# Ledger of designs, part 16: VHH binders against Pyridoxal reductase, chloroplastic (PLR1)

Target 1, 350 residues: Pyridoxal reductase, chloroplastic (PLR1), of Arabidopsis thaliana (Mouse-ear cress) (q56y42)
Amino acid sequence: CSNNTSNITTFKPLKLPLFWPWQKVKMGPLSVSPMGFGTWAWGNQLLWGYQTSMDDQLQQAFELALENGINLFDTADSYGTGRLNGQSERLLGKFIKESQGLKGKQNEVVVATKFAAYPWRLTSGQFVNACRASLDRLQIDQLGIGQLHWSTASYAPLQELVLWDGLVQMYEKGLVRAVGVSNYGPQQLVKIHDYLKTRGVPLCSAQVQFSLLSMGKEQLEIKSICDELGIRLISYSPLGLGMLTGKYSSSKLPTGPRSLLFRQILPGLEPLLLALSEIAKKRGKTMPQVAINWCICKGTVPIPGIKSVRHVEDNLGALGWKLTNDEQLQLEYAAKESPKSMIQNIFQTR
Below, E stands for the ipSAE of ESMFold2; O stands for the ipSAE of OpenDDE; V2 stands for 0.75 times the mean of E and O plus 0.25 times the DockQ between their complexes.

## First folded at step 4 (VHH)

Design k08 (framework vhh_7z1x_3)
Fold by ESMFold2-Fast, scan of step 4:
Structure k08 (fold): chain B 350 residues (1-350), chain A 121 residues (1-121)
Amino acid sequence: as target 1 above (350 residues)
Amino acid sequence: QVQLVETGGGLVQPGGSLRLSCTASGFTFSNYAMNWVRQAPGKGLEWLSGISGSGGSTSYADSVKGRFTISRDNAKNTLYLQMNSLQPDDTAVYFCARGYSYDFEDYFDYWGQGTQVTVSS
């Protein structure tokens, strides 16, 4: 050869967004994992059959989530039934404080709690005190996200303005790093965003029921507003209370109050469940993993519930891969062809 | 009054390219997802592509993926479809449609009049 040529082929790693836990997504001033976890079942004796003997397993499930890079955990001051009111926050706080996996990095966990719009919370000061009570139960000095649990616009509009002022004061006092809302429909979402903007407070998150069972015109409108205003949509019930798991049929219903809802909706989900099953089989994934991955593909941050170590193990498999646009459309078309969908949350406003 | 007006259609040879434009008026353009839909002679409507209000998210039908690119200019209230590697079966009337989602066909509330694209030797 008369020429010296270097024939080195460099292999560069692909930087594709495959929804790895360490590929954090922006949520206002926060960086969160592409999927978080909800704690609605913690302390809920009526709907989820909670018992204190479950606490060790719930702590193991929490540690497993942390070990796999999950840093977003959603709770509420109203979670826990009867005498266990506030128990979800108390358990989450205990698990964070005792975590060996965190080893002094407890502040890297993003805790999102929701403050109930109770009828007796009539002053902004009372709402700030609700935040302080949550901080006490969680044993932390600052929340990642302080959220209003539902809107009072339809029945107590003057109370809502007071609650909004409470959110502003929480932010200004440094009790929360960001503020959000839950169960807000398109009209009220724009109104609170604009109100908070006049007070110098960015609206970080909007938590709503969003899944392949809950993607009607209103959810899509909320998602569009979130995209335009720089708000992150947190999708709750991404598995439709378990209907998208493939574990249930008309002849195999869950125990407890969910069975009534499942009797009415599940028979009408055959096209969607078949599409989920087909894609899951093709991808070597489970139906819940596909359903959660779809929520992430839509730009939302889903928060499936922590009920056991097995549930966390399965849900973690929703990360590290991505549905193609065609697979997403196949699921969405199958959902449209299904004669049933989830009932809108009764607390969701317009 | 919402108006959507498509332009840029015409006759093109196989393997050629065309750029379609849709000018929107009567609403806040950046608040809405926009979509492209076509209707071939003697066939039904086929959804091709959608784009979110901000332009940050896009979706494509399998038939056009890799060949067509959707984009928007919110300052000019204009939606675009760049069509490359055109095939005879791309011959259709192309419609601009406003939606609440960039990936749902059945949520379109306003449509343009359409622009004819003919791919022929």
Scores: ipSAE 0.000, ipTM 0.133, lowest interface PAE 20.4, mean pLDDT 84

Design m01 (framework vhh_8dlx_2)
Fold by ESMFold2-Fast, scan of step 4:
Structure m01 (fold): chain B 350 residues (1-350), chain A 121 residues (1-121)
Amino acid sequence: as target 1 above (350 residues)
Amino acid sequence: EVQLVESGGGVVQPGRSLRLSCAASGFTFSNYAMHWVRQAPGKGLEWIGNIYYSGSTFYNPSLKSLVTISRDDSTNTLYLQMNSLRAEDTAIYYCARDTYSWGFEDYFDYWGKGTLVTVSS
């Protein structure tokens, strides 16, 4: 059936019940906040301009998210650049371990990490060891979700079966509570679902690029398959790397490599940005809040990037309300009328 | 070239059961999800259900307790088992190959010619 959400969660023991203004959503055996946060920027010097001096602010942002009921944090063993590779997992683990807000309830945080399909990961045992390395960096005994970061089906199909066996073993050994995939198309989603099902392992999540900039036919097909198979879609880049924030223009580009992409796409987004601005103004919300809320309204769990306290404060305003069907349609038509959209991730094939 | 050929239709009495078959050729049948769709006289198309190559099935909620879809990948054959037939089940029944398209009109890329089922006393 399709009861994919849980009722409002209360914390125990409490003198008075604490209610959140939103329902948690079901993701396999997990109960997660309707929005999570991604940590792609943590340790990424090249694309996001990360510096270790930012760590204190990132920790404050993490605590703010926890205080406001967010329990889903997405990371990857490949996050970080150069000498800082693995830094995202190390920082997240440090913040969870040191959290005063959790006070010994570290297990209430759902950590979703992604294991890269590196060409040297040729055995299921190596993939299980990748999971153990992530647990070590995160300083936790069990992951909420262990994910395969991308499919090797188009260039190394035999390797993919080995990696799938690794996911099975992670689940059977209790290293992960649930299994997911990232960057899988409709055909591959059905194949891995069946493969895992015959081995007693449920496929809980599919993480793909999904936003008002990424609502092509492929994304719609993936969403349809996810709904039919009982898989929760985790939407990454729900703000289009920042293009849907209203912060940038042709004369006010971000620093770094993103400026090249923004120069090509941003000028063609005027109809969509105008629609976002108008709905945001009408609702007393920000453009990012509207864009994230749209993803939630479509039944996905968005994971916007956590970069500062300000970003977390803003994104939290996406929760506790709902766009009407007419507002959703207005945004979708405006996106279609926009001459540009996001470039599909090259790792997402078939 | 892709071909889908339905069979098993005919005149049946109310309350009886009937099994329809669809023979597929010209493609690797085991790699595709397959659908059953029907069209009653003077009405539009009604989706009955589908079956993925893994064997997982999904049905129109209105019909779920009355039909079963199955497949035999060794013979490239799709089946529709119908029980407790009613006059309203009179229709042309089509099998169709899934295209993974969004929206009902664009959902299928190949159809059979259909097989007529008439439920009458």
Scores: ipSAE 0.000, ipTM 0.153, lowest interface PAE 14.6, mean pLDDT 83

Design m02 (framework vhh_8dlx_2)
Fold by ESMFold2-Fast, scan of step 4:
Structure m02 (fold): chain B 350 residues (1-350), chain A 121 residues (1-121)
Amino acid sequence: as target 1 above (350 residues)
Amino acid sequence: EVQLVESGGGVVQPGRSLRLSCAASGFTFSSYAMHWVRQAPGKGLEWIGNIYHSGSTFYNPSLKSLVTISRDDSTNTLYLQMNSLRAEDTAIYYCARDTYSYDFEDYFDYWGKGTLVTVSS
């Protein structure tokens, strides 16, 4: 046979509207998967029942996410309860360092950590040192995104400017590729964007509570601002702490502090849960997959939590397909008709 | 020399099943995720699914109940099992190697010549 039977060629990207894991979205200077994962449960004994015996399964879950094209992992320096403070960053760092799946390409993982606005972090230097401490726990030389965990504007406005200067210095020193914020409302989001822009620092992300339970006027305004300013919205709690999974009812509540919230909100979610169930059944999907897919359809990057291999397996099924506009509207109408919704995070500013 | 060679295509009756193979050479097959893509006559490319080096699979939802992707790393072979074939499944089927890198905007770096599947009554 001739050379005409050899037709190996480089394939150009397919622009499929189906949110495939390899179909990256831009987040400032970064390219991230359409869905990331949060690590709030890692080291959290109180809300999530973490035990160190879970670490092997968490590592397997992390590897499964990587193998399926997920490259965005969100953590925080405040994650981990009691003596396990910082444990989430330590575990993520260990998993990245030890990953056989990365094969020396550890720098391709986008690590987004959040620095707490603790009342004793009163200088920009202290905030830069918080970043260095996170890098040490993560065992990496540079973060993808360094984030301010919440704004101090409503109670300590002078501290906020100091923390913003800390973000500027982290970027200028090359400790982070980009900076982001968490729990910022519309007014403060515009202010920090302008502050950073005048100093040549890219504000790449705004992380806020965003889900079918959290699509109020402020979330929609934040999304509008993000779209106008080129900021990517990272949607946390895309499943409403588990309320949108379909696993819980008035007779089957989760253990621990979440049960108090579920008792008050879950009974008022019947229209939304029914709509999620019907669409999930029609599509051959699970309710969590539909809820996460809706967040992606809105142009956000959701970060559901990793607790087990099963959670990662299920959440990966949120990718590779797209809700129709009619299905999105059905879910949104059902959410508005539901008498209950999630309470806005108390750390979110105006 | 990276090469991907699809085989197993041909004429098949509606409702029947067919198994396609892709023979890989010139690289460490076990280290790469692999994809199946098809193109119907006069249509654009349609992604079928992929299989990561770990064996984990991800499918186009419209095809998930109809296809299964598997791999045999000992023989450097990728497989696509298709069931309940319909006339609209008539297409050239390609296997493609993933870039493996999150840095690249290109999803595939190599793909084969393709194998024709015709579903005909």
Scores: ipSAE 0.000, ipTM 0.144, lowest interface PAE 18.3, mean pLDDT 83

Design m03 (framework vhh_h_nbbcii10_fgla)
Fold by ESMFold2-Fast, scan of step 4:
Structure m03 (fold): chain B 350 residues (1-350), chain A 125 residues (1-125)
Amino acid sequence: as target 1 above (350 residues)
Amino acid sequence: QVQLVESGGGLVQPGGSLRLSCAASGFTFSDYSSYALGWFRQAPGQGLEAVAAISGSGGSTYYADSVKGRFTISRDNSKNTLYLQMNSLRAEDTAVYYCARDTYSWGFEDYFDYWGQGTLVTVSS
C-alpha cells in the first residue's frame, strides 16, 4: 500500500498528465497552462541563429507542446530580424492553422502578442491597426492577450496615453479577449491598471524578466502588486538566455553575441549553478527544469523559448512536480550569494 | 493511518456498465479542500494510466481522452467514498483499477501518497 511512483516511472512508463485541469492559471477571462512558450527565437538570425530550414522542427516542437496540454504561446509584432520582421507571428499562425493536434479546437490556444511602442505609432487608431496587422499575420480573428511591449513614460509620456487608449479600443472592439503589459515597473503598473479600470477594461497580465537571476527588489514589488490587483505575472527569460542550463562555463561560452554577456555574468554564478545541479541530481531532473519549476512555485507563468524539439521535451519536465519550500529557499540563498545577476531590461520602467 | 479500499470490480460484457467504489479511512474528505482523489489503471503488460481525478472541492474533474464521455468520477464526503461510474465498457478497459489520494498541491511525483490495493475489471464476452 506504499507509494511506488518513482519505481514505476523508472521501469514502467506512466501515462499521467503533466498537470491537472485545476492547476491551470487564470489570466482575466482566460485559463492557461502553468507554463507557456515564447517564440522570440523564431525569425531571429542575430541572437538565436534562426534559419527557415528550421521551420519543420519548430512546427514539431509546437505540436509536442500542444499534445502535453500547453495552450499559451507568446509572440510579438517586432520579432524577426531584418527582412524576417513579423516572422514569429507568421510562423505561429501557420502552425496553429495547420495543426493536426487542434482538430477544430483553435479556440483552446491562447495567443499572446506584444505591440511595439514605435515612435511613429502616435494615434490610438494606429495602435489598433497594429493589432489588426498582427491578427492578419497570425491568421486569427481574435487574440487571447494583446500586450503593450514597453512603456514610453520615461521619454514620451504623451504617447503612452495614446497607446493605452489603443489597448482600450482593441478590447472594446473585441479584437483581444484580454489586455496586458510588458516591461512595466511597479509605479507604471499601478497607473495603467487604474487608467484601464476607469474605462471598464481589466488589466490581465504583466510580463517582466523574472528568474533566479532576476529576483531583485523591483521584481518582488511587481509580483506583490500583481497579487494585490489580480494581475498574472508572466515571467520571461526564466533560464537567463541559457546561463541556468549548466551547458556553459567560464571556459565554455556560446558562440555569437551572447558570449559577451556570458563572459561578464557566468563567472559569478557558481553558487547558484552548484545549487541547481545538486537539486537537479537529487530529483532526477535537469537544471533548466528546476529553474523553470522555481518560477512556477513563485506563482508566475514562465514562457521559456521554443528553439527545438529537444528544448520543448526538456522544458515539459518542469511540470508534474514541485520544489519544496526548503529547496526554493536553498536556490534563493545561493542566488543571493552569487556575485552576479542578470542585467535589468533597459525598457523596464519605474 | 490512511487506507483506501477499492470494491466493485468484476467480469462484465462489452457495452456493459460497472461502478467502482473507494472507501477511505484514517482521514475525512472534508478535512481540507486540497485533497484531490483519482482513479488509475494498469492493463496487463502496460504501465500505469491516469483515468479520472476530482479536486478537493469536487468542483473540477479530469478524464483521460480514452474514457471521456463514458466514465464519471464523483465523491460523497458524508460517506468518505470515491466513485467511478463506467459506461459503454470496451475490451481495452480491462485492467486493475487503483484509487489514490493527494494531500498537497504537488506535482504528480509527490501528489499521490496513498494508494489502494486495486480491483480487477475484466471486459470480455
Scores: ipSAE 0.099, ipTM 0.605, lowest interface PAE 6.1, mean pLDDT 85

Design m04 (framework vhh_6qgx_2)
Fold by ESMFold2-Fast, scan of step 4:
Structure m04 (fold): chain B 350 residues (1-350), chain A 122 residues (1-122)
Amino acid sequence: as target 1 above (350 residues)
Amino acid sequence: QVQLVESGGGLVQAGGSLRLSCAASGFTFSNYAMAWFRRAPGKEREFVAAISGSGGSTFYTDSVKGRFTISRDHAKNTVSLQMNSLRPEDTAVYYCARDTYSWGFEDYFDYWGQGTRVTVSA
């Protein structure tokens, strides 16, 4: 029956790639695709050049993601600039409601929104009201994940406890299926986990800047804590705001405010960009696909931004295969050799 | 009690067609991705095709792309593999399998059928 004389009743295949588009990962009580999508660019006129004329293409990109097994979409109540504040949630809600692919199966989409720790959100009731406002903009009855967008521990620690109580109430009232945090460092991650656990609320996700440009000791420590506590790390900016795409050089910078950051960092990324290019060519993949696949190989769920149909098409190619351990080490070594890295988010706690 | 039962195997001439079926029971069928594997004489099991729980996404190994089509019927709890333009190298025992949706374990699939034999004559 088998070539193994001690185990003739069972056969197991060789280990398969873990990142097929329909393959799900557990995130608390949720089952999410190995890669999600972020909607930071939706309604953002300053950093991403959003215009309302783009809405049709964004809707097409959303449908393409759904058709290819993506079920996790990350947004925030603060997304959208000026008069468009909340526009990201409004657009995502509209796209879900109007989806031809869903046809009343809205619960198949895991919506993760983030509630800003605004200084006027001083009561747990106010924070629950923030959640209700997001549900109204999204036109849904329940969120997949309700997240605290950043910690106030370093400047308003008493406010943070109030916001944590708000998260507890959101969960208890059934407004969110799971609770998460964003921009939390290792120390605060342990504290909120314990706070929520004593109140019967599991912490399902920790969203932080994590990429080949953002894998310093703090990101590695956060990942270690997440693994220990059963928290899934959601990696935002997995492409370094576009620096890992291979589209830009010292002589070919993006338009707008990102060009200032790129001038400082991009010249020092040559070893990493070369390694990404070499592996991409060897695998018949693009540099963004390799960079996203690396995040998944580290056990995180990356949420690259949706800007166009082309972005979604390319990013979907990050699934269905896996970098070898040697390829991962090659990329990590090249990143270490690069004299520059992304600046840590100022809101991230320690 | 999960059970997967394959059927539809047989002898066929090169260039011919066969349709394999897998009847699933003991779980909520639409919640799980399903796959077909095969084991040729003297070789290890290899992946052939997979289909998502909803049926909206399919995946194929390169050697069968354009020749094989995987599909599912939620009303009948069945996964099917339509095999066209069969070649002698497609000769194998074909197995139906259920996907686990889990990471950090040795095996990707948790339940397997007993297999159905396909022989393609030259």
Scores: ipSAE 0.000, ipTM 0.171, lowest interface PAE 14.3, mean pLDDT 83

## First folded at step 5 (VHH; framework vhh_7z1x_3)

Design n1 (from e19 with N35H; at its last look DockQ between E and O 0.60; V2 from the best seeds 0.00; counts 0 for: pae E 5.8 > 2)
Fold by OpenDDE, look of step 5:
Structure n1 (fold): chain B 350 residues (1-350), chain A 122 residues (1-122)
Amino acid sequence: as target 1 above (350 residues)
Amino acid sequence: QVQLVETGGGLVQPGGSLRLSCTASGFTFSNYAMHWVRQAPGKGLEWLSGISGSGGSTSYADSVKGRFTISRDNAKNTLYLQMNSLQPDDTAVYFCARVTFSYMFEDWFDYWGQGTQVTVSS
């Protein structure tokens, strides 16, 4: 009597994602969730107060994101403070590896890492080596998206060309599934796109600061170019480093270096914050959810930073609905009425 | 070349005062927010204070609020930290750091001084 112990594969009820798979957006050859998560806080002690004791919490946050259908994680080889350089990639790699839900599906996670244009990266080979180092830290064989973190065209144009060639080589070697750029201005974006095109490499993404605090002429132009060229715009800092969360005011500032920045900007954001609050209340949403949703409505993929389960939970609430056109206009108008805007990245090229 | 040089550190008794200076060169000093950061032995980096490029806005960590005062003289390209009521737990290497113009870089600070040692001991 051979006791066929029927391995009852306990079908863990597939928690239905918060958004439908058809809501995924194209990013070159990749299909990504409408929102990704940024991991800038992972390993950043001074700005974000990272401590190694937070790692378990970060892992839980990561798992929660995955469980809810988030598959895009933005990182960089430069993330991590001091001795913790590369910590974001290490943690992300660890979490991917240890994730039970990803067993056999690691390729479903789109890791988008940015490679810093450090002054000592002067050859395409060195840049490719940077990619390999990231892969090593992540403990994966291939990146979803390899991104140039910023352009050197304004101060080191020869280096810029070498870095572009490095991106091409990364792609050709199969180290990355797609290539992207970050902090490119409109003109430089077109140039790199054209260059990559001549080399048979599609540019899949452009990452810029894009939010209700950063929607100036340049951002709109970049968005337009992206739309025209079939590039997906990734919007980093969709919450303005926390300014759009409603958590902070002139009387309630964040701790750390951000306090100085917030003190300078927050007093001028009252109209925008009020509009966010009103819409949030009307929708039964939070201000962050509204701000993130706005980015999505604009056709971008926002990548809010996460450092806790709570952040993930809140941010996930930005999905599955859309602001109306009127609400979007209301927010945009309020933003324009705000005298101060977010400081733009100076490395963003024209 | 961007340079930051801290001075003014030393040995002081508890309750004493020190004034740190950071001299900047190689960039338009007034265009950049500047910060003080310290590192105590065996501890991580701790942000202390920041000041806007114009000097019109300042911020402090709770640990030093009311005791430390950040200031700057843009004509002299110098950042200051007046430290009063010093305690043994203030013993650290103190660094001045420049904030990246964009505030968006991962390191937040792009240039650091070499630091100056402050020791508070009876």
Scores: ipSAE 0.450, ipTM 0.798, lowest interface PAE 1.2, mean pLDDT 90
Fold by ESMFold2, look of step 5:
Structure n1 (fold): chain B 350 residues (1-350), chain A 122 residues (1-122)
Amino acid sequence: as target 1 above (350 residues)
Amino acid sequence: QVQLVETGGGLVQPGGSLRLSCTASGFTFSNYAMHWVRQAPGKGLEWLSGISGSGGSTSYADSVKGRFTISRDNAKNTLYLQMNSLQPDDTAVYFCARVTFSYMFEDWFDYWGQGTQVTVSS
């Protein structure tokens, strides 16, 4: 024991606030981990190389995420290429059902799915049926978040009103605990918020591309509106489809269709990639961990993709620490000095 | 309404060549990156090549690099794939595919055509 209380009080100041998985964040009526996982790769043959032989590894990755406190998983009814249409939802449902850690507690996972605004979804009843089809593929009775995958306001405004009523009906019928939107710009986000508020439906989330490669004026406006209206921003593609990992360069491109995009963008990212590398080295972290941590520091919930146990292990390292304000500014300055950035989704509205 | 129509497939002997065309309508063709994808009998989809909206940047899968050449004519709204040194394992249905904008996004191939059959057999 110490005889000197002053010696006990000479420990270093507490480190900056941490983002531990058990420190849940509010998302409307829901509490979610500060990072979730996206399941876009689950069933995506062309972009991500999915094969059904990978399902056991994906299940192990899912279970590792759960064991480490992650409870938010994002999917969509359009995920899965070719004959695997809907496969992402089927896999997520299978993994939830078969999880020993969730036996009898499957509702502790917050499932967020997205309903495509297909041109044949022309009535609110058809949109509600899309939700029921998702619940059937997932083998669960209720979603955490039912999301409109994109707005039709710019090309089919009458369809948009039908889809909004469909979200209301999903909630009123108890099919979802909350609703969200994806790829909504600032103006449409305010409009749907007002529409849902007058009907007592919680708009809990807005999901957009948000990262060190996608933080322009429009994305920052969306973030500001989310903060003002109590909507949680979910940031997708926080690693720029892998461009922020440090794994690739202009002379070392990924295989597959991402190669074209990387060839166009990577040569312009040197200042940002150097800043990421410097901070990662200083902190004993990886570049993906720094990029994801930055999204969390901005008050968003990032949903990096998973396709292997190794990816989950690395991405979990984005939790448990926080970039300093100086480090955040260094990254943002380097991103502005980089002449290239990601272009927004064509469906993102004003 | 977006439409993509592939033509130029057919039967060819090993070592032969074919030129595939994809005619686009219903969108501003030059604003979009375009890709070629194939599906061989009993196999899944395989990405082959992509080209930027302007045509200034291209990329190829290792399996076709040096043998296939992607190009586009934005005045004719037409995408091309020149296929040389064809082998039996190039037998497949070939699709052209559009992505949103010239960069990859969450909904990678939002439209593709009906496909054109290429058969390489002696």
Scores: ipSAE 0.168, ipTM 0.640, lowest interface PAE 5.8, mean pLDDT 86
ESMFold2 (binder alone), look of step 5: mean pLDDT 82; pTM 0.823

